# VH-VL binders against q09693r1to98: the designs that were tried, part 7

Target 1, 98 residues: q09693r1to98
Amino acid sequence: MKILASSTNYVLHNRLSNSQYEDARSKIVNFGGEFTNDAAKADYIFVNYSQINRVRRELRTIGTPLETCVSCKLIVKIDWLNEPKESLTPGNPYVIWH

## First folded at step 20 (VH-VL)

Design G6
Fold by OpenDDE, last read:
Order: sequence, then C-alpha cells, then structure tokens
Structure G6 (fold): chain C 98 residues (1-98), chain A 118 residues (1-118), chain B 113 residues (1-113)
Amino acid sequence: as target 1 above (98 residues)
Amino acid sequence: QVQLQQWGAGLLKPSETLSLTCAVYGGSFSGYYWSWIRQPPGKGLEWIGEIDHSGSTYYNPSLQSRVTISVETSKNQFSLKLSSVTAADTAVYYCARDKGEYAYFDLWGRGTLVTVSS
Amino acid sequence: DIEMTQSPDSLAVSLGERATINCRSSQSVLYDYDNQNYLAWYQQNPGQPPKLLIYWASTRESGVPDRFSGSGSGTDFTLTISSLQAEDVAVYYCQQYYYTPLTFGQGTKVEIK
C-alpha cells in the first residue's frame, strides 16, 4: 500500500545528516510520495523535532514560515518513516501539527 | 530550586578534544531543551548548540563539524565535545536551560574556563 | 546569520539617572503568527553567567526589578534602566531567538559616571 501516494513531501534537513536525509527521501518515494526541495509546495513536512515551535523557527530560518504555506497539511516526525502506520491523521502520535 | 552544575578539564593543548558535562539538580530534565554557550575572555556570547531529552540536536553551523552534544537522561546530564581545539576556542563555556519551548535562557551554569595553549 | 548590533558599546550614567541601551537586528524578529518579538535581554556581572532580564522584547523575568524595561518591535529594541543603581553596573546583551543560529549583540558596558 502506498501511504503517501500522490503526495508532495518536504524533509527539514537541519537536524539530519546527509545520509539520514537521503534515507528519508528514498523512503518517501518508496511509500508512493514525491519529494520537493520547497517546503511551500509540500503536503507533508517531515521533521526531526517534537515541538512545533522549533519547527516554526526552522521554517522561518529557511524563509518559508509555516503559516504562509497554503498546501501544508501535516507536520510529521521523521521517525514515522521507519515504522509507517496506515493512518497518517491528526490522531497519529507522529503527527505534531495539523 | 533547580540548578545546573558543570565540570570538565580547563586546560588543553591544540588538537585535543574539549569535554564538558552539565548536570541538572532539583528539577525535571525531560520537557526542556538544553544549550551550550561560550564566551571568549572580554568578548561576547556565541551559541554552540542545543539538545533535548531524546538526544535530538542542532548545532551552530560555525561549529557543526567539530561539535557533539549528547545526553545521559538517567543521570539528568548533557555533555559537550569540541574536537581539534585551537587558541580560538579559549573561552568560558556555559550550559543553560531553554525557557519553555523557546531558545532564551533562564537558567545557567557557573561556567567553565577552558584555555587552549601550546 | 542574523547580526545583532548594540549601541552604545559603553555608557556612563550618574546614580539615579536613566540608562538607555539600543539593539538592532539585521532582519525583523517579529512573528506575524503570534505577534511576538523573539528578543531577550541579559545582564552579566563580572565572573558570573548572564542573567535573563527581559524576553518577548518587553516581558520581565520573575525577580527582575521594575526599573528595568524593554521596548521596541521588528528590528529596533531598547532596554531602559529608569533609575540606575550601583548594582546595575554590568554588561548587557540582547539576543534573538527568531532564527537559527541564535545570535547575541556584542554587549554594552554600563558604568557609573
């Protein structure tokens, strides 16, 4: 099952090694998602944070404040990619913002 | 009352690795971010990096290649390692607690002077 | 990185008089989402770590005397000591926490005239 089928996904890089970043990208594609380097175009943003306000800080830093993203649906902890659950909804413990 | 105590070697030679530890007493370790900040003698403050209880880190890009921050949650401690030190790394190093969910600092260690000299 | 510039570098003020320190950020640290300025002020005495005075540009930390006040928005901020006391002799720093990496001003030394 392609959990991220037809979705556009962004990975916040600043708390990841290059290998971790590439691994996340590969997993997103394997789960049926597409990858973008522009957070403003993403349906889902994957992060290595547990606090949404830290995510906001990093998005501000890269010039794409979260609240200006019209397409963003969920902020998801990157660890979800290691153990994907079929339901990626606000009730999912890996979802830190919706 | 919550307090931070820090310790480590204060005298290093060039190319050695700086190693400091900060311990949290009288309060919760989980739920906070913890930072390291340094201050060269007579100069301003430089943020080194942060870590949470899970071990998630962010480092200042200026020091990224040489810095490692880690946690020992069972001891309520977090540590700083800075490799390949030079005279430019001579400074008082502070551990600090981020207030709430934001990165300003309401609790500080007393600081540890680390001198790098040949 | 965001540059924080304080002015002046040093300030001499008579006891009981007003001390004013300015801080300018190279980019705005005002967030439209919460309408907050991500700016803090610290006091540092010799041989001591910095002490938090003000956060969110104008909120005093608990235990800080009311003679200390913070004001400003966007890129320009001010720390004011309404009536300088002897124990206020110190170096003061501003800090932004809007962007990473976190950055501090170069500091302002306040002395008694």
Scores: ipSAE 0.822, ipTM 0.935, lowest interface PAE 0.5, mean pLDDT 94
Fold by ESMFold2, look of step 21:
Structure G6 (fold): chain C 98 residues (1-98), chain A 118 residues (1-118), chain B 113 residues (1-113)
Amino acid sequence: as target 1 above (98 residues)
Amino acid sequence: QVQLQQWGAGLLKPSETLSLTCAVYGGSFSGYYWSWIRQPPGKGLEWIGEIDHSGSTYYNPSLQSRVTISVETSKNQFSLKLSSVTAADTAVYYCARDKGEYAYFDLWGRGTLVTVSS
Amino acid sequence: DIEMTQSPDSLAVSLGERATINCRSSQSVLYDYDNQNYLAWYQQNPGQPPKLLIYWASTRESGVPDRFSGSGSGTDFTLTISSLQAEDVAVYYCQQYYYTPLTFGQGTKVEIK
């Protein structure tokens, strides 16, 4: 049905203004996804980075190293939320880690 | 060879806004992150914040309420504004490049001394 | 914030002798996933910007003389200058890039006796 149905989603706030962050959360809900404030419990983590090692640093900084994210399936560039034309799979061009 | 050139006003009065610009010559602006780092006289280094070619920024929480870093990608330039300065903001200000995926700085500008009168 | 503390604040050594600078981080900067220490060292000669010497705790940047070496792991790191030269008179800084915000040590001034 909805493109994020049955997913739990986290948005990394780094390099987002407060308005960009809230917009991303709103889009996740509109696309049928559930939001979590705990990165370790998310299926998808949305980030404003194109380089995974910078994301790893930020996850370490908030106390949720990527290695402790048992549920995490994909780390996705946040721009995917603007026009999600293709579903989230490891081959999606917005995915930087799977 | 990649070079960083800095300019901006070196003498300010309290409450004014510090404004500095850094230009990137002889190299790519995209694909890197660009930082401002300052050094008060006789003190160590403090990271102020970073920006990429898209204009996305991340600031040191200690300064974030007063800092704006911006980019003009078409000119390969990025700038620092620090509002409401006091004498405590007197420092040499450096622009610097980090090597992509990790934030250690392999290229530095020559620095700009900014003095805020007491 | 991760505090980086260097010791000593300054040292004076004779030309050709060994200089040893310590850096301690308030939390480990060793990432178990890649087994790397996220620590860099910089040299700052008077009136000059910092210059990158060492990254990953022990890897020399291109063009840095062999007399500079880095060692240590976790929270305790050392920069060693095996045979001090006149041009090595500078302030040396460690920097962690494991956590944000990025932080530097307070510096260690190296002088010739």
Scores: ipSAE 0.642, ipTM 0.894, lowest interface PAE 1.5, mean pLDDT 92
Fold by ESMFold2, fold request of step 22:
Structure G6 (fold): chain C 98 residues (1-98), chain A 118 residues (1-118), chain B 113 residues (1-113)
Amino acid sequence: as target 1 above (98 residues)
Amino acid sequence: QVQLQQWGAGLLKPSETLSLTCAVYGGSFSGYYWSWIRQPPGKGLEWIGEIDHSGSTYYNPSLQSRVTISVETSKNQFSLKLSSVTAADTAVYYCARDKGEYAYFDLWGRGTLVTVSS
Amino acid sequence: DIEMTQSPDSLAVSLGERATINCRSSQSVLYDYDNQNYLAWYQQNPGQPPKLLIYWASTRESGVPDRFSGSGSGTDFTLTISSLQAEDVAVYYCQQYYYTPLTFGQGTKVEIK
């Protein structure tokens, strides 16, 4: 089973070039995940931030504050997509929120 | 004691590229976000954009098509380039540090006046 | 973008008297999750860069005199200088950090009457 199978995934574009953003989308699909343009529907939100409160600000800015993202299980540093050696669990080093 | 020193050319012609550099002395570059903020003469402040030690940037949408912020981490320096300047870009340009997790600015450079001739 | 509007644009106050500066945001900067107001105040003396005075609407930055206080919540905020000193002649700016882009008020100039 692919590492992102049965997941709906959002990529926060902040601090990513368009090339980095498109690469992340491609990796999500290659790992078996579905991509969404709506953070409120995502199981996983991938971000280029280490600080959760910066992520909360950006989610507020796009109109989907984290508190409305009721499906979200994990917020994950984008670099996990480069080398997804460990499954996404709350204890994963790339996870900044669960 | 952490200090910001900034420099760059202060007089430009229309269509030239503004280029400024800010150096961080006496402190860590990592763990913070580094911003450029400008102030037209007699007017308020406009946030231009930010960069971190990894070189990842985020720009004010109002300027994003013309702005490049870059970092030279080995020198603790970051730079602003603003292309295709006009007289409307005349301002004092500040580099500033925010407190990492929240974007309020606890350290500012002395400012550089950049004048774009008409 | 969230707009920050200050009033008055200019204020003349006698030494030792109270100065009051208002800031209004076009949208609330109070985050229900942590119950904090994402609002900062800066002082800019003539020819100088801005200096952080207050964050979280009411928390003084280290080294800021007690005569400076911030109050308010949601969309309406006040900076008060309880007893104006000569060195307080400056332009004061509010700034929100609730949304991106970060935005500042247009400034309020405080001068001695």
Scores: ipSAE 0.692, ipTM 0.900, lowest interface PAE 1.3, mean pLDDT 92
Fold by OpenDDE, fold request of step 22:
Parts: C-alpha cells; sequence; structure tokens
Structure G6 (fold): chain C 98 residues (1-98), chain A 118 residues (1-118), chain B 113 residues (1-113)
C-alpha cells in the first residue's frame, strides 16, 4: 500500500508526543511517502489540530507560514495515517485545508 | 451566560504537584480551545498552555516538562497539573476560553491563588 | 519567545483626559495572509481576572466603551482612552497571539492624577 507514493510529507510536531511524531513518520514512509523536516517543501502537512488557524499559528511560529508553502496541497489530520481508507483529496474528511 | 468556575488546593509545599480544575457552565465546551494562564502576585501574565475538547494540548515551552493539561468532556471540565512546584510557581492561576479560533481570551475564571511555601 | 514591551509602566492622567499606552512586539504580529494584527488588549482590576478590551489590534470587544480604542500595526500598538473615567483605573496588558507561546506585555498601571 503506497498511498503516499511520490509525495513529500511534513508532520507538524506541535501537539504530538515524540512517539506520536515518530509513529507518523514511520507510517508516512511505509505508505511510500517521503518525509521532510521542512514544511515549505511538503505536499502534505499532517497535523493534530482541528482548526486550520491553529495550524497557521504553529507554521508561523516555526518560520514557515502556510501561504509560503507553495507546494502544499493538503493539510491532513494525522489520524488519517492510522487508517488511510481513502486517497487524499479535498473531499476527504481528514483534510482540513486544501 | 457562560461562566468558568475553577477550584483546587491553594497551598502547596515545594516539590508537590499543583492541581486545578476549571468547569464551564452555561455554554458549549466543544468547539473551543481552553487555556491556563498564571499571574504571580504583583506581576504580569504568563500563558501556560491550551487544550481542546479532544484533549490535544500545547504547552508553553517554559513549563512543558512539568505541565499537564487534561480534559473531561463529559463534565465540561479541563484541568491543570504542574509538578515539582517551587516558590516561583506562586501565582493566581486562571482558566480562560480562547475566543473563536484564536488565542485571545474572552472568558476568564475568577482565578485561584496557589501559594508554594515551605 | 516574542517579547511584548509596554510603555509606560505607570501612567497618571487627569479625569477626562486622554490616556495612551504603547505596546511593542519584538517581532511583527501582522499576518500577510489576512492582513490582521494578532494583538489583544486587556483591562485588569485588582482581585479580578483580565478583561478583554480589544482584539485584532483595533476591534473592541462587545460592551467595551467607545472611549477605548486600539491602533497600530506590525510591531507598534497603542491603546487609547480618549477620556479617562474613574472606573478606568486599572492595569492594562497587551498580548500577542501570532506566535506560540502566547505572550503578554508587562502591564501598564493607569491611575488618576
Amino acid sequence: as target 1 above (98 residues)
Amino acid sequence: QVQLQQWGAGLLKPSETLSLTCAVYGGSFSGYYWSWIRQPPGKGLEWIGEIDHSGSTYYNPSLQSRVTISVETSKNQFSLKLSSVTAADTAVYYCARDKGEYAYFDLWGRGTLVTVSS
Amino acid sequence: DIEMTQSPDSLAVSLGERATINCRSSQSVLYDYDNQNYLAWYQQNPGQPPKLLIYWASTRESGVPDRFSGSGSGTDFTLTISSLQAEDVAVYYCQQYYYTPLTFGQGTKVEIK
């Protein structure tokens, strides 16, 4: 199952434990995605937020405002990684921004 | 009208754990972020951290190692634990509601004075 | 952390006169995306929690008298009380919510001269 094949993925660490972060990273790789520590280079940003404006705050805080990430396609609830039933599209219930 | 009521022990000895609870009355608990903020006597305000109804938290890095904020949605309550307290943790502790999707605070508890003294 | 610096630390103003409090952030709290300043002002009376006065730098919270106004952008902000009333004696705080952690100014005590 290479659902994230050819994608570059960032995980917003805030509101995640280290174990959760590492788990997410592992899952991303297992799903065929590449992992990046630079949000500005990500196609998908995985977050543990329900509100996009909180995500914006955290991205601002780490010096990568969302709007500067020109490659970013989707912001996705990290829970999607636990059970990726559907492909990531704007209509996916785990997508909080596109 | 929505109001916050908070309670907990106000006198602690060094190394003990501060424990406070905030309850939301008269309004929705879900859909909001909730924060703890403290104020040492005669001093300014320090943001401790926030939590949403799902239990997702963010803590001020200055306190992260000692802070735990939790939520009990069934009771419309959220709590603060601060471990290994010292005299520097003496303050009035406030629970507050983040207004909308942003972290400024439109609703506050009355505050709880917590004094750490040997 | 973003440092919020208020000036002055204390201010004495005659009744009916203008009170001006300044707040400076160590970094801009203006967001290009929405062109909003992520800055709030609070009033705190003794023994009471802070009360929200202004958010988005210039928007008054409901119930806040018209004599209170916020202005500024980027790093420099001002809270103005156009005509100081007796009930306005309090400590005022600015707060940024652009970055985490959230940070407050050190406060400005407003008194009647």
Scores: ipSAE 0.844, ipTM 0.938, lowest interface PAE 0.5, mean pLDDT 95

## First folded at step 21 (VH-VL)

Design J2
Fold by ESMFold2, fold request of step 22:
Structure J2 (fold): chain C 98 residues (1-98), chain A 118 residues (1-118), chain B 113 residues (1-113)
Amino acid sequence: as target 1 above (98 residues)
Amino acid sequence: QVQLQQWGAGLLKPSETLSLTCAVYGGSFSGYYWSWIRQPPGKGLEWIGEIDHSGSTYYNPSLQSRVTISVETSKNQFSLKLSSVTAADTAVYYCARDKGEYAYFDLWGRGTLVTVSS
Amino acid sequence: DIEMTQSPDSLAVSLGERATINCRSSQSVLYDYDDQNYLAWYQQNPGQPPKLLIYWASTRESGVPDRFSGSGSGTDFTLTISSLQAEDVAVYYCQQYYYTPLTFGQGTKVEIK
């Protein structure tokens, strides 16, 4: 079973080059995850931020405030996709919100 | 006491590239976000963009095609380049630090007037 | 983009009198989650960079005199200088940090009558 099997995943484009964004999308699919262009439908939101309130601002900016992302279980630093050694749980070092 | 010192060329011709540098003295560079903000003569303020110690940037969409912000963490410095300048880019340019988690600015450089000749 | 509109563009106030500056945002900057208004005020004395006065609409930055106060919520905000001093001659700017890009008001010039 792949590490992102049965998950729906969103990548916040802020602070990513187009190449980095496409690389993250490819890794999600390779790990068995489904990609969505709608943050409100995602189980996991991957971000290039270490501070949750920066993420909250960007989600507000695109019209999907975090409070409306009812499916979201974790917000995760994008670098986890480079070294997915451990499953995504609230205690994972790459998780900034749960 | 944390201080920002900024420098760069103050007079440019149309189509040239604006280049400014800001250095951070007496404080940590890491753990903050660093911005460039400009003020045309007699006008209000426009946020240009931000950078962190890792070099990750976010730019105002209105300027994104012409802006590059870079960091040299070992020197506690960050820089602004604005390509293809016109007279409309004449302004005082400020470097500034935000208050960490939220983007309001508690520390400002003294400003550099950049004039683009016609 | 969120447009920030200040009024008046300029005002003249007698020494020791109250100065009132208004700021209106084109969209609410109140975040219901934390019940905070994402609004800051800056003072820019002649020939100087901006200086942070107020954040969260009403919280005074350290070292800012008590005569400066902020109020309002949602889309309408006010900066008040309760007893104008000579050093308060400046242009004042509001700034929202609720949405990206960050945007500032056009400024309000305060001068001694």
Scores: ipSAE 0.656, ipTM 0.895, lowest interface PAE 1.4, mean pLDDT 92
Fold by OpenDDE, fold request of step 22:
Structure J2 (fold): chain C 98 residues (1-98), chain A 118 residues (1-118), chain B 113 residues (1-113)
Amino acid sequence: as target 1 above (98 residues)
Amino acid sequence: QVQLQQWGAGLLKPSETLSLTCAVYGGSFSGYYWSWIRQPPGKGLEWIGEIDHSGSTYYNPSLQSRVTISVETSKNQFSLKLSSVTAADTAVYYCARDKGEYAYFDLWGRGTLVTVSS
Amino acid sequence: DIEMTQSPDSLAVSLGERATINCRSSQSVLYDYDDQNYLAWYQQNPGQPPKLLIYWASTRESGVPDRFSGSGSGTDFTLTISSLQAEDVAVYYCQQYYYTPLTFGQGTKVEIK
C-alpha cells in the first residue's frame, strides 16, 4: 500500500499529541511517503481539522495560508491516514481545497 | 456574568515551579480556548499559551520548554505550571478567555502577582 | 515573532480633546480571504487586568463608549478617543492575533494634560 509513493509529507504537530504525531509519521512511511520537518518542502500537509480556526493561524505563520495559498500544497485532514481509500487529489473529501 | 477566578502561590525562589489555577464561573467551559498571559511590573504583556476543553495546548515558543497548561473539565478549571523560574519570571499572571473562535481576550482574571526572589 | 510598536509611549491630552494612539505591526495582519484585520485594542487601569475595547481593528466590544474607535489596515492602526474623559486615563495596548505567537504592543500611557 504505497499510495504516498514519491511524496514528501509534513504534519502540523501543534494540535496533536506526541502519540498522534508519531502514529501519523509511521503511517506516512508505511504508505511509502517521506516525512519532512519543513513544511516548505512538503507536497502534503496533514492537519487536525477539528481545530481548523487555530490551524488557519498556524498555517499563516508557517507561510502556507489555507485559503490564500502561494505554493498551493495539498492540505489534508489527518484522518485520511486512518483509511486512505484513494490517492490525494483536490476532489478527495479529505483535501482542504480552495 | 461569566467570571474568571485565579489563585496560586505568589512568592517563589529561583528554580522552583510556578503553579496557578483559573476557574470559570457562570458560563460554559467547553467550546472556548483559555489562555495565560503575564505582565512584568511596569512592562507590557506576553502571551504564554492556550488550552481548550479537550486539553489541546499551544505554547509560546519562548516558554515552551518550561510551560505546562492543563485542564480539569469537571471543575471548569485550567492551570499553568512554569518550571525553573528566575527573577525574569516575576510578573502578574492573568488567565483569560479567547473571544469566539479567535485569540483576542474578552474575559480576564484579576491577575496573580508572582515574585521570584532568592 | 510579529513585533507590535505603539506610538507615542505616553500622551497627555486635555479633557474633552482627541487622543490618538498608533500601532504598527512588523508584518501585515490583514487576511485577504476574509478581508479582516486581526488586530485588537485593550485598556488597562492600574492594578486591573486589560479590558477589551476593539477587535477586528474597528469593531467595538459591547459596553465600550462610542468615543472609542479603531481604524487602519494592514500594518498601521489607530485607536482614537474622540473626547477624552477622566476615566480614560490608562495604558492602552494593541494586539495581533493573525500569527502565532500572539503579540502585544508595548503600551501607551494616556494622561490628562
Scores: ipSAE 0.740, ipTM 0.914, lowest interface PAE 0.6, mean pLDDT 93
Fold by ESMFold2, look of step 21:
Structure J2 (fold): chain C 98 residues (1-98), chain A 118 residues (1-118), chain B 113 residues (1-113)
Amino acid sequence: as target 1 above (98 residues)
Amino acid sequence: QVQLQQWGAGLLKPSETLSLTCAVYGGSFSGYYWSWIRQPPGKGLEWIGEIDHSGSTYYNPSLQSRVTISVETSKNQFSLKLSSVTAADTAVYYCARDKGEYAYFDLWGRGTLVTVSS
Amino acid sequence: DIEMTQSPDSLAVSLGERATINCRSSQSVLYDYDDQNYLAWYQQNPGQPPKLLIYWASTRESGVPDRFSGSGSGTDFTLTISSLQAEDVAVYYCQQYYYTPLTFGQGTKVEIK
C-alpha cells in the first residue's frame, strides 16, 4: 500500500515555483494520493512554511480558513515529499499542525 | 543591536533592471522573513515581496512578473531585482524584517532612492 | 487585496492638542480564532524610514511614548496622539497583515498648526 493511499492532498502554491509545484503534485500521485484544488477538502495540506500562523494567513487569503476545513488532518512541510521515509503521523517532524 | 544596511544603483534608464542589496548586521538572518517595500516620492508604501534563509520567496502579485528576490545566506544578505523599469518604478526602496510569525515590520533599512529617468 | 483607506489625508494640530487618524480596511482584519486585529501603525518622520508604533491594533512597540494609542476592531481603527509634540510631525501609515499581499494605507500627514 502506498504511503499516501486513501488520502486527499492539497499543495499550497505560496513560495513554490511552478516547477516545484508541479513536482509536488507528481510526487503525491506517485505515492498513491489523490489531489484536490480545494484546501478545505484535503486530508493533508503541504506547505513551504515552517510556521503555522503564516499558513493560517495564506489559507485565509485563498478563502479557506483553517478553522473551516473539516477534513484537514495534518499540515506538512513540503520537503517531506522529497524524503518520505516515515509515514505521516502527528509526531512526524515535517508536521507543523494536527 | 541588529541593523540593516542597503545599497545599489540610484539612477536607471527605462528598461534597465533595478538591483539592490540589503545586509543584516549584529543579528540572526535565520528565523525571520525579509521584505522589500517601496515608496514612490510623496506617496504610500507598497510591499514588494519576502524571502527567508532557504531562498523561498513570495511576491506581491502586482509586481510578480518583474520581481526576483534572492538570498546569500553565507553573507546574511538578500537582494531585489526589478526588471524592465519605467518612471513608475521611481521610489525609495526599503528592506525590512518582519517580527516573529506575523508580518509587521520592526526593523527597516534607511532606504535607497531609485530614480528612473523618463 | 485588502484596501486600507486612511482619513484625513492631512491634518494640522496645535502643539499639546490631540491628533486623531482613522484607518478603514475593505475587509475585516479581526481573526476570530485568536481574537486579534492584524493591524499595525507606522510613523515616518521626514527623511526617515517608517518606524513601527503599534501592532495588534493597540499594542505599543517598545520605546514608543504613551501619548500614542491605537484602538478599533474589525474594519475601523484609530491612531490617537493625545498631546502632539514637535517630533510627532510625520506621515502615519496603517498596515494590515491579515491577508497577502500586505497592504498599507495611503498615509496621513500630521503637521503643526
Scores: ipSAE 0.638, ipTM 0.892, lowest interface PAE 1.5, mean pLDDT 92
Fold by OpenDDE, look of step 21:
Structure J2 (fold): chain C 98 residues (1-98), chain A 118 residues (1-118), chain B 113 residues (1-113)
Amino acid sequence: as target 1 above (98 residues)
Amino acid sequence: QVQLQQWGAGLLKPSETLSLTCAVYGGSFSGYYWSWIRQPPGKGLEWIGEIDHSGSTYYNPSLQSRVTISVETSKNQFSLKLSSVTAADTAVYYCARDKGEYAYFDLWGRGTLVTVSS
Amino acid sequence: DIEMTQSPDSLAVSLGERATINCRSSQSVLYDYDDQNYLAWYQQNPGQPPKLLIYWASTRESGVPDRFSGSGSGTDFTLTISSLQAEDVAVYYCQQYYYTPLTFGQGTKVEIK
């Protein structure tokens, strides 16, 4: 099942270990998603934070203003990839920002 | 009143692994991020990394390859491991609490001097 | 990394006089989203951990005397002690929390003249 088949996805690599990053990337690809390092082009941003303000800090650090990112639809906890739901929407408990 | 108590070995030889633990007393452990910060003698402060109660971590890139921060939630403790130490790692190490959702620090441990010498 | 540069490195001020410490960040730490400056100040006494004085550039931490004040915006910040007291002899640090990694200034030693 390709949950993210039509999605472009971003992982905050600076916040993850190399192994975590690769694992997340592999899972995204396996789910049919396209991986990107440019948050401005991402439909989904996967993060290892639970606090939105810390996610914002990371996005500022990599030069992506979250508030002005038109393509940024959802910020999703990376743990979602371990237990993916069919619906990735603002109502999903793994979504921390919309 | 919330306080942090920290402990660990203060004398190491080069290539050994630094190991420190910080315990939170008198307050909530969950809901906060916790940091390790070090200060070489007579020098400034360097942020090492942070962790929350769930084990989510972020490390200073300058130390990322050698640093591991972990939590033991059942004991309200979090720990620092720094591998392959050298004399450059000699410092007072502090555990600290991040205030709210932001990474400035309103609560500090007393610090632990760790000296690396052959 | 964001470099935090304090000036001066050391400062000698007479009791009761104003002490001024400057801190400059290599990049702005002002967030246009919330219009806040992600800048904190600490006081550190010998043998003790740093103590939080100011956050959001100008907000005093609870229990901090009124003689301490923070000002500035963007890249230039100032910690002011309006009337230096004996117990204010310490090293003061600025810290940005806008970017990771978190970074501190090199410190300013305040002494009594």
Scores: ipSAE 0.578, ipTM 0.858, lowest interface PAE 0.7, mean pLDDT 89
Fold by OpenDDE, fold request of step 22:
Structure J2 (fold): chain C 98 residues (1-98), chain A 118 residues (1-118), chain B 113 residues (1-113)
Amino acid sequence: as target 1 above (98 residues)
Amino acid sequence: QVQLQQWGAGLLKPSETLSLTCAVYGGSFSGYYWSWIRQPPGKGLEWIGEIDHSGSTYYNPSLQSRVTISVETSKNQFSLKLSSVTAADTAVYYCARDKGEYAYFDLWGRGTLVTVSS
Amino acid sequence: DIEMTQSPDSLAVSLGERATINCRSSQSVLYDYDDQNYLAWYQQNPGQPPKLLIYWASTRESGVPDRFSGSGSGTDFTLTISSLQAEDVAVYYCQQYYYTPLTFGQGTKVEIK
């Protein structure tokens, strides 16, 4: 199965560009996915790889949405939405492990 | 070689909106984060917020409700707006460049004194 | 917010002598991921913006004289001027960039004794 799936909760990080955000949003909605404002409830969080160090800062900063992520998968490449979930393995350069 | 030049009104009345602009000369605008930092007279430094060339922002929570940082990439400029100013907003305001991918600042504007007085 | 506390608030040192400024963060700014301390030091002269001196706690910015050095890890950091020069009279600030919001120390004024 792909990362893009129905009845799956996603967070689109606010540091995504407008084009990245809209593209991902459209695909997720069309596939029957759902959005949550709570990273703790998200199955996947999509972030911008070009801002990876800012993302890491948010992950360690108390009070930010991303900081509450515990078991969710942080994907740094928005295009990875179309990849199999089995590709989320250790060593994957497009996944933030924390 | 790379320089930041900033400008805006230096005298405001309470409840008005502070508006400052910073322009980048002699270097790349894209690929960097840009920040606003202020310093009340005789006091320390307070980080206001940051923006990148795509318009992605993050603000100090203490000012978030009143702050807007924007970018005009075509002009290599980014701006600060601070609404509902009070005397507490009197400070020298600096624009700065974040060095690399991290939020320490290797390039600064000369600063703009903004005084809020009735 | 992460509080940055410098000590002392002011320091008078004779020319050619060592000046030591301390900075303490309320929480560690050492990142396990890269083993770096997210701590910077600045020098500010009157009427001028701050000037970056040190980043990653101990790395000198290009053009900064060798007499300036940064040390420390975790929550306790030190800026050292090995031999104070007349042009070193200024206010010095530490800054953490580990947490948001970014925060600065209150500053330490260095003067010639």
Scores: ipSAE 0.674, ipTM 0.901, lowest interface PAE 0.7, mean pLDDT 93

Design J2
Fold by ESMFold2, fold request of step 22:
Structure J2 (fold): chain C 98 residues (1-98), chain A 118 residues (1-118), chain B 113 residues (1-113)
Amino acid sequence: as target 1 above (98 residues)
Amino acid sequence: QVQLQQWGAGLLKPSETLSLTCAVYGGSFSGYYWSWIRQPPGKGLEWIGEIDHSGSTYYNPSLQSRVTISVETSKNQFSLKLSSVTAADTAVYYCARDKGEYAYFDLWGRGTLVTVSS
Amino acid sequence: DIEMTQSPDSLAVSLGERATINCRSSQSVLYDYDDQNYLAWYQQNPGQPPKLLIYWASTRESGVPDRFSGSGSGTDFTLTISSLQAEDVAVYYCQQYYYTPLTFGQGTKVEIK
């Protein structure tokens, strides 16, 4: 089973170039994940931030505060998509929120 | 004791590129966000954008098309480039550090006046 | 963008008297998750960079005199200087950090009468 199988995934565009954003989307699909344009529906939210309170601000800014993201299981640093050596669990070093 | 020192050319002609550098002394560069903020003479403050040690940036949408912020992590320096300047870009430019998780600024450079001739 | 509007633009206060500066945001900067107001105040003395005075609407930065206090919630905030001193002649700015882009008020100039 692919490492993102059965997951719905959102990529926060902040701090990504258009090519980085498209690259992340392609990797999600290659890893078996489904992509959503709605952070509130995602199981995983991929971000280019190391601090959760920065992510909270950006989610507030786009109108989907983290508290409304009821499906979200993990918020993950986007660099995990470059080196997905371990599956996504709360203990994964790329996870900044669970 | 962390200090910010900034430098760059203070007089530009229209259409030139503004270029400023800020160096961080006495502290860690990583673990913080580093911003440029400007202040037209006698007016208020405008946040330009931020960068982290990895070189990832976020810019004020009002300036996005003209702004580049870069890091030289090995030297603890970050820089601002603002292209296609006009007289409206005349301002004191500050580099600043936020306190980490939240974007309020506890450390400021002394500022660099950049004047764009008419 | 959240617009930050200060009032008044300028005020003159006698030495030792109270100065009151208002800041209004176009949208609430109170986050119900943590019950915090994402609002800071800065002092800018003539010819100097801004200096952080207050964050979280009411928390004084280390080394800031007790005569400076912040209050308010949601959209309406106040900076109070309880007994104005000569060194308090400055422009004061509020700043929100609830949304991106970060925005500042237009400033309030405080002078001694």
Scores: ipSAE 0.666, ipTM 0.893, lowest interface PAE 1.4, mean pLDDT 92

